# VH-VL binders against q9umr5, part 351

Target 1, 268 residues: q9umr5
Amino acid sequence: SYKPVIVVHGLFDSSYSFRHLLEYINETHPGTVVTVLDLFDGRESLRPLWEQVQGFREAVVPIMAKAPQGVHLICYSQGGLVCRALLSVMDDHNVDSFISLSSPQMGQYGDTDYLKWLFPTSMRSNLYRICYSPWGQEFSICNYWHDPHHDDLYLNASSFLALINGERDHPNATVWRKNFLRVGHLVLIGGPDDGVITPWQSSFFGFYDANETVLEMEEQLVYLRDSFGLKTLLARGAIVRCPMAGISHTAWHSNRTLYETCIEPWLS
Short names: E, the ipSAE of ESMFold2; O, the ipSAE of OpenDDE; V2, 0.75 times the mean of E and O plus 0.25 times the DockQ between their complexes.

## First folded at step 14 (VH-VL)

Design ql10 (framework fv_nofazinlimab; at its last fold request DockQ between E and O 0.91; V2 from the best seeds 0.90)
Fold by OpenDDE, fold request of step 17:
Parts: sequence; structure tokens; C-alpha cells
Structure ql10 (fold): chain C 268 residues (1-268), chain A 123 residues (1-123), chain B 112 residues (1-112)
Amino acid sequence: as target 1 above (268 residues)
Amino acid sequence: QVQLVQSGAEVKKPGSSVKVSCKASGYTFSTYYISWVRQAPGQGLEYLGIIIPEYGTANYNEKFKGRVTITADKSTSTAYMELSSLRSEDTAVYYCARGSKWFDSTPYYMDVWGQGTMVTVSS
Amino acid sequence: DVVMTQSPLSLPVTLGQPASISCRSSQSLLRYTGNTYLYWFQQRPGQSPRRLIYQVSNRDSGVPDRFSGSGSGTDFTLKISRVEAEDVGVYYCMQGTRWPPTFGQGTKLEIK
């Protein structure tokens, strides 16, 4: 039998968005128990990510307990960060494949139409003033806002991304790394035509330097220092990269070609 | 220096399949996009699909989904385009073209083109 | 799909005279990152397409400076300051901002 699949949605999203994915999984892997977690939907997805992590943890623990052979996680957009944090704080998770579906794993920095209604002014130039404040960090978007021009503010104020990345020292860094490394495979999915994740390479742990040049995962300090286990995962062949052109952000979970190429192989 | 060399002309019957090859040289094949474009006689250019050889991840113009398959062999630095269920309307010169590196934001860069492969579909 | 519309479709030009080709897109080609992926290709008779311009206004290496690209949003132009005999062929604009990439109809440049 196939391992259960747990799906975590993204920002301003809901379980309804994954109806096509469910169809594809059912068709190609019949009998798979797929659970799309209906938590923090819509505007509730703006709640602090640590709060979301706790909520999702409560939901996945029973599922994992009933699946001693392991489970697969498909985590979309913001959900990918939630899942990474979840796997970092759980010392007893049994995740075989963690599929990060177009997630801003190294953070977000830039303007996008997807968020213009929430931030009418340029996010790129101004959001650091809001996000790196105590009240700003009460919003999920700010929890992974990564301004390359305000690195000190990011490192000191980011209450989520900087911590799960191990970019700021904290007492749980070693344990979180150990926990995250329990994952069987980390499947990174994303592409240049996303239109939301900025830069899109963030889905592959690439990100801007101080000159806004996008550097690859292997050039990132978190990798070089192996602060949360990326270098270790890569070394043991546990990281899978699956980039694809021509996929918009809202189509990653519904595109059949993408599913067959990047998702399906990891649902065994 | 950078060059794409395609396979020779093909004559096919309706309903059959054709597979065109595109051999790359002069650069690291696996890390750059390869696009396929066709041109019917006396007509314009039409985009078929794209692939990243390193990962084998291909995507297709919806118009051709189900009939076109794009693959790549890293060991031979060769990309392939297979078109099935051929019709007379598929008669065209088929081109491969190089895009940017996959980690860049210009997959449809198309700075280098193959010489083209004429595919004729006739009864 | 984004529709690319070129004008004119036929362009007879006297040697030494300037030429101009317009390309209009049905949607803005400005990406959320601030880049515009508009390309111009030249196809001489019996040859493969050759890229002349990338990202609206950048000339490829080896392309004569008599070729220039300009525009923004939905309106773009390729200009040839002084047409030469070797410029005979069909010119295509292409957008790479939206999937799938799409081409204009082509503009056939001939010597008058």
C-alpha cells in the first residue's frame, strides 16, 4: 500500500485548491489516503507561522501515528515553510518525502500582484519597516520576509525564518537540525514563471546577495555552515531538485505535467 | 563555438511518429534549457515545448500536449522531440534552440538555434 | 496565450533607407520582477532564425549597430537605421514573459 499523503496549503489558500492534485494521486496511486489539512485557511493564513506550526502539528501527529511506515508531505507555497519548521520541531516525525511545492524556502523579497491588495505601496522598498517590528512579526508574511539590504534587521527581528534556518543562534538549533535530518527526501519544486515567489530560486534555497544577485543553495551560508542540514542532506543524496518553466504560482498543484514529473515519483 | 546540430529530414505517413534529435556542443548541455519551435512552409514560428536536460523536466504548449514528448540524454548532450499521431499540418521545419541556464530567469533566451529538421507528412 | 501583432507584414525598403517594424502584445510583457522579455529574430532566406535583440533593446554580439530595439509594456519597435542587402529576410518578435512563448506573424523585409 502507498504511504499516506498530507497536504499543507499556502497563503490565502484552502483545501479546495488541491482538488486536482487529489484526483491525480487517486488516479496514479489508487488507495492512497490523502489528507488536505483544513487549517488556517484564507485570511487565517496570516497568523504567525509558529502558531500555524503548532496547529498543523496537532493535526499530523495522529496521522503519523497510524502510519508507522511513514508519510509524505506535500507543502505548497507558505506551507512549505510551515512544513520545514514542523519537521524541525518534531523529534519523532516519520516523513519519507517532504515535497516543497513552490515555497519561499529562503524567504521572500519583492513586489508581486499577489500581495498588492495587502501592501499597496512597494513591498520591496518599505516592508522591512513593518516586518521587522514586533507587531509585524505577528503576520506570517513577515515571518519569512528576507530583505537583503537590511540583513541586520532580518537576523535580529525575524522570529521564524532566521531561526529555522539557523541564521541566528538559538538553543534549539542543534536539535532542530537533527530532527529535520530525519526526512527521507527533500523534493524542491519551483520555476522561473512562478510570478509570486521572489526570487523564484528561493524555492531551491537560492537567494539574493547584497547586490540582489541570486546565489545558488551551495553558496548560501546556511548551506556552507550546514546550519539546518542542507549540506548533509545533499551529501547523502536526499535533496531532489525539480525545476520547471511555464508554471504559474497557482498552477503548481494542478498541472498534470508537473505532477507526473516532479510529484508522482515520490509518492511510493 | 556553441552549436546545435539536428538530425536529417524525415518523411512520414499520417498517424505515424517522428523523433528529431538535437546534439549540443560547446557548452555544458545539462544546465541549459532547450526549446523546440516549428515553422510550417511559408508560415511563422510556433512554440512546442522546453526541457531542462539536467532534471529531465519538460513542459509543453497546450496545443500539442498529448502528442509531443521532449526528452534529453545528458550522456550524449542530445535533446529529442517526438511528435506522434502526425498530420499533414505537422509538415514543418522543426528547430531546437538554447535557452539560459536553468537557474536563470530567461528560459526562452533562444540565443543559439539548430539548423532545422524538415518533417514532411504525406500519404 | 499572448498574441503578438507585427506591423507591417510586408516591408519593401530602398537600400540605405531606414526601416521600422512594430510589435504589439495583447498583454503587458513586464514581468513582476521588472524585466521585459521581448526578443527580435531575423530569418534570412533558407536559414534558421537568428536572435538580434533580447530584452527589448539589447543587441546580440555580432549584430550591427544599425539595428535597435525599443519599447515597453505592450508596444515595441525594431529599427534599422540604414537597410543593407543582407538585411533581406523575415523578422519576428517574440515574447518570453508569459507561457507559452509566442511569436509575431513575421515581417518580410525586401529590397525595393
Scores: ipSAE 0.948, ipTM 0.966, lowest interface PAE 0.4, mean pLDDT 96
Fold by ESMFold2, fold request of step 17:
Structure ql10 (fold): chain C 268 residues (1-268), chain A 123 residues (1-123), chain B 112 residues (1-112)
Amino acid sequence: as target 1 above (268 residues)
Amino acid sequence: QVQLVQSGAEVKKPGSSVKVSCKASGYTFSTYYISWVRQAPGQGLEYLGIIIPEYGTANYNEKFKGRVTITADKSTSTAYMELSSLRSEDTAVYYCARGSKWFDSTPYYMDVWGQGTMVTVSS
Amino acid sequence: DVVMTQSPLSLPVTLGQPASISCRSSQSLLRYTGNTYLYWFQQRPGQSPRRLIYQVSNRDSGVPDRFSGSGSGTDFTLKISRVEAEDVGVYYCMQGTRWPPTFGQGTKLEIK
């Protein structure tokens, strides 16, 4: 009698990575229907995020239709941005808990092994030249690249993050905010030992200012202007923060203590 | 002035549990990490686990999995560490120590330590 | 777990002379952000540990200038330029880069 759970994976990921999470859900919520969406696996996770959103939308529609009482989303890393976009573009979603597992919700500004593999001659300080171009925006990493030193370029060039954050005007902003606000709970999970999300506080809608000082969610313009509903959700008591030290990026979905503390309570 | 004051010494039998308290003052208790560390007689330091009191999110050294529980009471600015199924090897001084704010990147700073609580496990 | 190895474990020193304590980690302590979370603690007889040095080389407030930390990667050093009687105790290095935090075995500093 538990609501169905839909799992959305991250960059260079696949459905197998979630086997431990499935085990935990089966133990604590027996009979729960859990679907790990098997789309945009591995290198396909580099496709433009709007393409991924469209594909995942098509996959979740029948699941939501068969569960009129609602569903839960568990969305890992890049997958958390896909899920937030889904909540905005779907007029008829019935998501109760949106659980964001170490997702770069305010963007990424870090030199990771993935970045070195994809752009071996680039560093975070100069990647804006690639990412803030029409060619660069064809890659998912660039869709949420957020260089705090080139904010004007970000605001003009971002085809994804600046739009879903309401940082750039677009005709759907009002309807996307309305749709997002239909979520029951937004559960934000992350921590300082993550090692990939940069700054790790992006998982809590924190991000760098121009001096690379991390400002928390309540200090961000998108929160203060309530551009996509964060201030409204917080005031309603719908935002749950669950930070935990000692978890690396690849372990968020395979740590029992994390699951029991941060995920389990929201899968009713 | 930042201060951590721990509960008094305990003598316990094998198989029982102990709960050590750590009362904080002089800062905003809820937003800073609290770590627990122990030191067996004549031995070095051993890390047990950590908590963010605001969110109640604790994590533990795998070595103590299933036996240690770390909690916090925001209303009394007090952290607790409970160790169950005690054995003679658990005889040690137990310390609490403060880390950074949860939103900073230095949870293990341990800039302020409690005075320590001696726990003796004997039959 | 990252293994932290200190040397020497016992360090008798003549008052007023320099002292040096080595700490080696089994893995690099450099984080992807460029930070290295290596700490030094002092435990005087009968007292709780006290932080001396944070992030390799930064002295805590109230720590005398005769204490200095250095190193990178896997090799770190605590130096005392002129040992005083109040420096007697056990010194621990600790890494906070990788979960869980781990301590060196300790170096007992004594006056000859």
Scores: ipSAE 0.837, ipTM 0.914, lowest interface PAE 0.9, mean pLDDT 92
ESMFold2, look of step 14: ipSAE 0.824; ipTM 0.912
ESMFold2 (binder alone), look of step 14: mean pLDDT 92; pTM 0.943
OpenDDE, look of step 14: ipSAE 0.942; ipTM 0.962
ESMFold2, look of step 16: ipSAE 0.805; ipTM 0.910
ESMFold2 (binder alone), look of step 16: mean pLDDT 92; pTM 0.943
OpenDDE, look of step 16: ipSAE 0.937; ipTM 0.960
ESMFold2, fold request of step 17: ipSAE 0.813, 0.819; ipTM 0.901, 0.906
ESMFold2 (binder alone), fold request of step 17: mean pLDDT 93, 92, 93; pTM 0.948, 0.938, 0.947
OpenDDE, fold request of step 17: ipSAE 0.945, 0.947; ipTM 0.966, 0.967

Design ql11 (framework fv_nofazinlimab; at its last look DockQ between E and O 0.89; V2 from the best seeds 0.84)
Fold by OpenDDE, look of step 14:
Structure ql11 (fold): chain C 268 residues (1-268), chain A 123 residues (1-123), chain B 112 residues (1-112)
Amino acid sequence: as target 1 above (268 residues)
Amino acid sequence: QVQLVQSGAEVKKPGSSVKVSCKASGYTFSTYYISWVRQAPGQGLEYLGIILPEYGTANYNEKFKGRVTITADKSTSTAYMELSSLRSEDTAVYYCARGSKWFDSTPYYMDVWGQGTMVTVSS
Amino acid sequence: DVVMTQSPLSLPVTLGQPASISCRSSQSLVRYTGNTYLYWFQQRPGQSPRRLIYKVSNRDSGVPDRFSGSGSGTDFTLKISRVEAEDVGVYYCMQGTYWPPTFGQGTKLEIK
């Protein structure tokens, strides 16, 4: 039998967004129990990410308990960060494959439609004034806002991304790293035609330097310091990169070619 | 010198399949995208699909409804384009072209082209 | 798909005279990052396409300076300041901003 699949949605999503993914899984892996978690849908996805992590944790614990052989996680967009944090705080998770589906794993720094919706008068260059305030950190988008020009503010004010990355010292860093390293495989999916994740390389733990040059995962401090286990995972062959051109952000979970190439191989 | 060398001309029957090869040299094959484009006689250019050899990830123009399969062999620095269920309308010169490195944002860079492969579909 | 429309489709030119080709896209080619992925290709008779211009206005190495690209948003232009005999061929614009990449119809440049 196939291991259960748990799906975590992204910003402003609902379970309906994953109807195609469910269809693909049912067709290719019949009998798979797929659970799309219907939590923090729509505008509720703007809630602080730690609140979301707690909610999703309560939902996945019973599922994991009933699946002693392990489960697979498919986490889309913002959900990928939620899942990474979830795996960091859970010392007893049994996740075989963690599939990060076009997630801003190293953060977001771009003018997207979502950002414009929340902050119609603010450009990305000025968003640090809002996002790195206590008020701003009450919104999920700000929890992974990563301004490369204001690294000091990011490191000190980010209540989520900086912590799960181990970029800011905290008493749980060692334990979180240990917990995250329990994952069997980390599958990173994304691509240059995403249109939302900025830079799109963030889905592969790449990100801007101070000159807005995109650096690869291996050039990031979090990797070099192995602050949350990326270097260790890579060394043991547990990181899989699956970049694909021609996929828009809202199509990652509904494109058949993408599913067959990047998702399906890891659901066995 | 960066170069893409394609396989020779093909003559095929309707309903059959054709597989065209594109051998790359002069650069690190696996790290650059390869696109496939075709051109019917006297017509314009039509995009078929793309592959990133390092990861084997390919994507296709939906117009071809799954008839196109693009693969790559890193050991031989060769990309392949297979077109099945051939029709007379598939008669064209097929080109491979190099894109950018995968970590760049220009997969369709197409700065270097193969010499083209003529595929003729006739009864 | 994004439609690329070139004009004219046929361009007879006297040697030494300038030439201009227009390319219009059905939607803005400016990506969310601010980059515009518009390319110009030259295809001489019996040859493979050759890229002349990338990202609207950048000439490839070996391309004569008599070729220039310009434009923004949805309107783009390829200019040849002084047409030479070797410039005979078909010119294509291509957008690489949206999947799938799409080409213009082509402009056939001929010598009068």
Scores: ipSAE 0.939, ipTM 0.961, lowest interface PAE 0.4, mean pLDDT 96
Fold by ESMFold2, look of step 14:
Structure ql11 (fold): chain C 268 residues (1-268), chain A 123 residues (1-123), chain B 112 residues (1-112)
Amino acid sequence: as target 1 above (268 residues)
Amino acid sequence: QVQLVQSGAEVKKPGSSVKVSCKASGYTFSTYYISWVRQAPGQGLEYLGIILPEYGTANYNEKFKGRVTITADKSTSTAYMELSSLRSEDTAVYYCARGSKWFDSTPYYMDVWGQGTMVTVSS
Amino acid sequence: DVVMTQSPLSLPVTLGQPASISCRSSQSLVRYTGNTYLYWFQQRPGQSPRRLIYKVSNRDSGVPDRFSGSGSGTDFTLKISRVEAEDVGVYYCMQGTYWPPTFGQGTKLEIK
């Protein structure tokens, strides 16, 4: 039989958004137990990401316990950061495939309709003043805000992304790396027509340098120093990249071609 | 020098399939997008779909309702476009065009084009 | 899909005179990142298309400086400051901001 699949949603999202993905899995992998976690829905998705990680951890423990042969994670948008943190903090996870569906893995630095709704008088060049404050870090979006022009502030103020990336000293860095490396495969999905993730290459651990030139994963300091295990995973053949043009941010979980190409092969 | 060389003209019957090849040279084939575009006689340009050969990820214009399949063979630096269930209105010149490198901001530059492949569908 | 509308569709021009081709989109072509992916292609008789202009106003290598592109939002223009005999052909605009890319109908430039 097929391993159970756990789905973690993104910002302002809910379990209903994944109805098409569930249909695809049922058609290609009949009998697969799929759980879409119904936590931190809607505005609750703005709660600090560490709070969300704790809540999702509590929800996945019994599912993983009932599946000693392993589980798969499909984690969309902001949910991909939650899932990566889960893989780091859980010394007892049994995740085979971690499928990261258009997630801002190296952070976000872009003006979007979501940001205009939350911060209507701000632009991306100014948001560091809000996000790199104690008040700003109480919002999930600011937990992965990554201003390439204020790296010193990012490294000192980020309570989430700088930690899970191993960009800031913390006592758990070694154990988090060890836990993350127990994943079977890391499947990175995203594309240039996303329209929200900025740069879209963040879904592949790419990000801006100080000149806003996008550097690939293999050019990032966190990769070169192997701070949380990316270099080790790549050398092991455990990183799968599946970029696809022509898919908008809200369509990643409702496109059959994307599912068949990038998701289906990893649902063993 | 970057070049895309396509297979020769084809004459097909309605209901059959055609597979057009596009062989790349002068650059690293696998890491650049390849787009497919067609032009019916006396008509404008119509976008069919795209592939990124390194990862085998293709996507298609919905207009073609699963009749088009785009593939790539990295070992021969060749992209393919197959159109099935051919109709007379599929008579056109079919072009491949090179896009950007996969990691760039947009795939649709189409800076280099193949010479075109005439496909004629007649009974 | 984004509709691209060119005008005029037929453009007879006297040698040495300027030519101007308009291209309008059904919606703004400015990406959320601030870039505008509007392209111009030239197709000479019996040949495949050739890119002239990328991202509204950037001339490709080997394209004569008599070609220029301009515009923003939904309204774009290709200008030829002095038409030469080699400029005969069909000119297409294309948007690459939204999937799928779409082309204008084409403008046939002829020497009268």
Scores: ipSAE 0.723, ipTM 0.882, lowest interface PAE 1.7, mean pLDDT 92
ESMFold2 (binder alone), look of step 14: mean pLDDT 91; pTM 0.938

Design ql12 (framework fv_nofazinlimab; at its last look DockQ between E and O 0.84; V2 from the best seeds 0.83)
Fold by ESMFold2, look of step 14:
Structure ql12 (fold): chain C 268 residues (1-268), chain A 123 residues (1-123), chain B 112 residues (1-112)
Amino acid sequence: as target 1 above (268 residues)
Amino acid sequence: QVQLVQSGAEVKKPGSSVKVSCKASGYTFSTYYISWVRQAPGQGLEYLGLIIPEYGTANYNEKFKGRVTITADKSTSTAYMELSSLRSEDTAVYYCARGSKWFDSTPYYMDVWGQGTMVTVSS
Amino acid sequence: DVVMTQSPLSLPVTLGQPASISCRSSQSLVRYTGNTYLYWFQQRPGQSPRRLIYKVSNRDSGVPDRFSGSGSGTDFTLKISRVEAEDVGVYYCMQGTYWPPTFGQGTKLEIK
């Protein structure tokens, strides 16, 4: 009686990370078919996001076909960007709830310490030199790197985020917007103690202006222009915000209070 | 002027519960965190938890999970803290304090405090 | 939880003399964004706490200039350049970098 749930993991992640989330769903919604997609694990999560989108698309098609009443997506961290792209590129998706679990939806402009093994000489203020090159765009991290101080470079070089946001002109923009708008609910989850997503408000489509002042979703150009459907979704009451303090980045899928408050109500 | 006004002192028996109110005025109640902190007689400060009234999303210090419930009523601009299964160690002054906007930098500013509510637990 | 340790716990001071209160954390309070969420509160006798300093060194509006905060990493200091009679009370440091927020034990400042 419950719609199937598809789980998409994040950077350097694997399906095992979601064992507690699976337990919570089993306890509150017995009989729910939950599939945690075992693709692009570990270092494979650094592959270009369009490559990951294609692979995850192939995996979700048969699941959606077997569930004509619809499915739910729970998409964690980088996985939330994969899922948003899926909603745009799939003409025939039947997603009811898209649950974005601490995902950098407006991009990332944060600490680069975890990137030193890949880009050893870069700080966040100069990572744009690497990321906005053709070579850099072959890494998932750079596909959603969003430097607020180099907007022209971002708009010209971003092969993923600027496209799914409708910030670059492209022939599929109208169709992608139409497809995205078929989602039943967009559930945005995140919080100030995350520690990784920077700004953490990116999980709610907030982001830095040129002065590194965080502007909320409704102040973003992509919202104001309704470039991929956020304004339309909000006007329909389809956007649910569920911010919660006190949860670190790796704990979003293993916190029962968060699950009961922000996830469970949307797993019809 | 921003104010937090709390309910009056309470005397409770062990095993019962208490619900302390915190009425806010002078600002947009729904968009700011409300934190709860307590102070046992002659002791220091101890953080209980918080809530974002707009979304009803509360979280608790693990030490009190299962006994404390924090809620908010946007129509009356009032936050509540309920502590159940009371024991003598729960005798304390309970404070509410305002944090930042939920969308701002940090929830833990605690720039405005209520006057405090004494809760005494005795048989 | 992050442990906050204050020193001294009792601080008798002569009017007009400087005072210094130390606060140490069990781990660094610097977030990767570079911000340090260390606060100082004053609790006068019979009153609720009042915030004096936020983010290590930023003085709240209406707090006298004689109060200053400093420090980095794990070591923090509240200084009063010239103690006045109204400064009597208990001073607490608090960290807000890691959930849950935690307080120091308090430092009782008295005038002799």
Scores: ipSAE 0.714, ipTM 0.878, lowest interface PAE 1.6, mean pLDDT 92
Fold by OpenDDE, look of step 14:
Structure ql12 (fold): chain C 268 residues (1-268), chain A 123 residues (1-123), chain B 112 residues (1-112)
Amino acid sequence: as target 1 above (268 residues)
Amino acid sequence: QVQLVQSGAEVKKPGSSVKVSCKASGYTFSTYYISWVRQAPGQGLEYLGLIIPEYGTANYNEKFKGRVTITADKSTSTAYMELSSLRSEDTAVYYCARGSKWFDSTPYYMDVWGQGTMVTVSS
Amino acid sequence: DVVMTQSPLSLPVTLGQPASISCRSSQSLVRYTGNTYLYWFQQRPGQSPRRLIYKVSNRDSGVPDRFSGSGSGTDFTLKISRVEAEDVGVYYCMQGTYWPPTFGQGTKLEIK
């Protein structure tokens, strides 16, 4: 039998967004129990990410308990960060494959439609004034806002991304790293035609330097310091990169070619 | 010097399949996109799909409805394009072209082209 | 798909005279990152396409300076300041901003 699959949605999503993914899984892996978690849908996805992590944790614990052989996580967009944090705080998770589906794993720094909706008068260059305030950190988008020009503010004010990355010292860093390293495989999916994740390389733990040059995962401090286990995971062959061109952000979970190439192999 | 050398001309029957090869040299094959483009006689250019050899991740123009398969062999620095269920309308010169590095944002850069492979589909 | 429309489709030119080719896209080619992925290709008779211009206005190495690209948004132009005999061929614009990449119809440049 196939291991259960748990799906975590992204910003402003609902379970309906994953109807194609469900279809693909049912067709290729019949009998798979797929659970799309219907939590923090729509505008509720703007809630602080730690609140979301707690909610999703309560939902996945019973599922994991009933699956002693392990489960697979498919986490889309913002959901990928939620899942990474979830795996960091859970000392007893049994996740075999963690599939990060076009997630801003190293954060976001771009003018997207989502940002324009929330902050219609603010450009990305000025968003640090809002996002790195206590008020701003009450919004999920700000929890992974990563301004490369204001690194000091990011490190000190980010209540989520900086912590799960181990970029800011905290008493749980060692334990979180240990917990995250329990994952069997980390599957990173993303691509240059995404249109939302900025830079798109963030899905592969790449990100801007101070000159807005995109650096690879291996050049990031979090990797070099192995602050949350990326270097360790890579060394043991547990990181899988699956980049694909021609996929828009809202199509990652509904494209058949992408599913067959990047998702299906890890659902066994 | 960066170079893409394609396989020779093909003559195929309708309903059959053709597989065209594209051997790359002069650069790190695995890290750059390879795109495939075709050109019917006297017509314009049509995009087929692309691949990242390092990861084997390919994507295709929906127009071909799954008839195109793009693969790559890193050990031989060769990309392949297979077109199945051939029709007379598939008669064209098929080109491979180099894109950017996969980690860059210009997959369709197409700065170097192969010499082309003529595929003729006739009864 | 994004439609690329070139004009003219046929371009007879006298040697030494300038030439201009227009390319219009059905939607803005400015990506969310601010980059514009418009390319120009030259295809001489019996040859493979050759890239002349990338990202609207950048010439590839070896491309004569008599070739220039310009434009923004949806309107782009390839100019040849002084046409030479070797410039005979078909010229294509291509957008690489949206999947799938799409080409213009081509402009056949001939010598009068």
Scores: ipSAE 0.927, ipTM 0.953, lowest interface PAE 0.5, mean pLDDT 95
ESMFold2 (binder alone), look of step 14: mean pLDDT 91; pTM 0.936

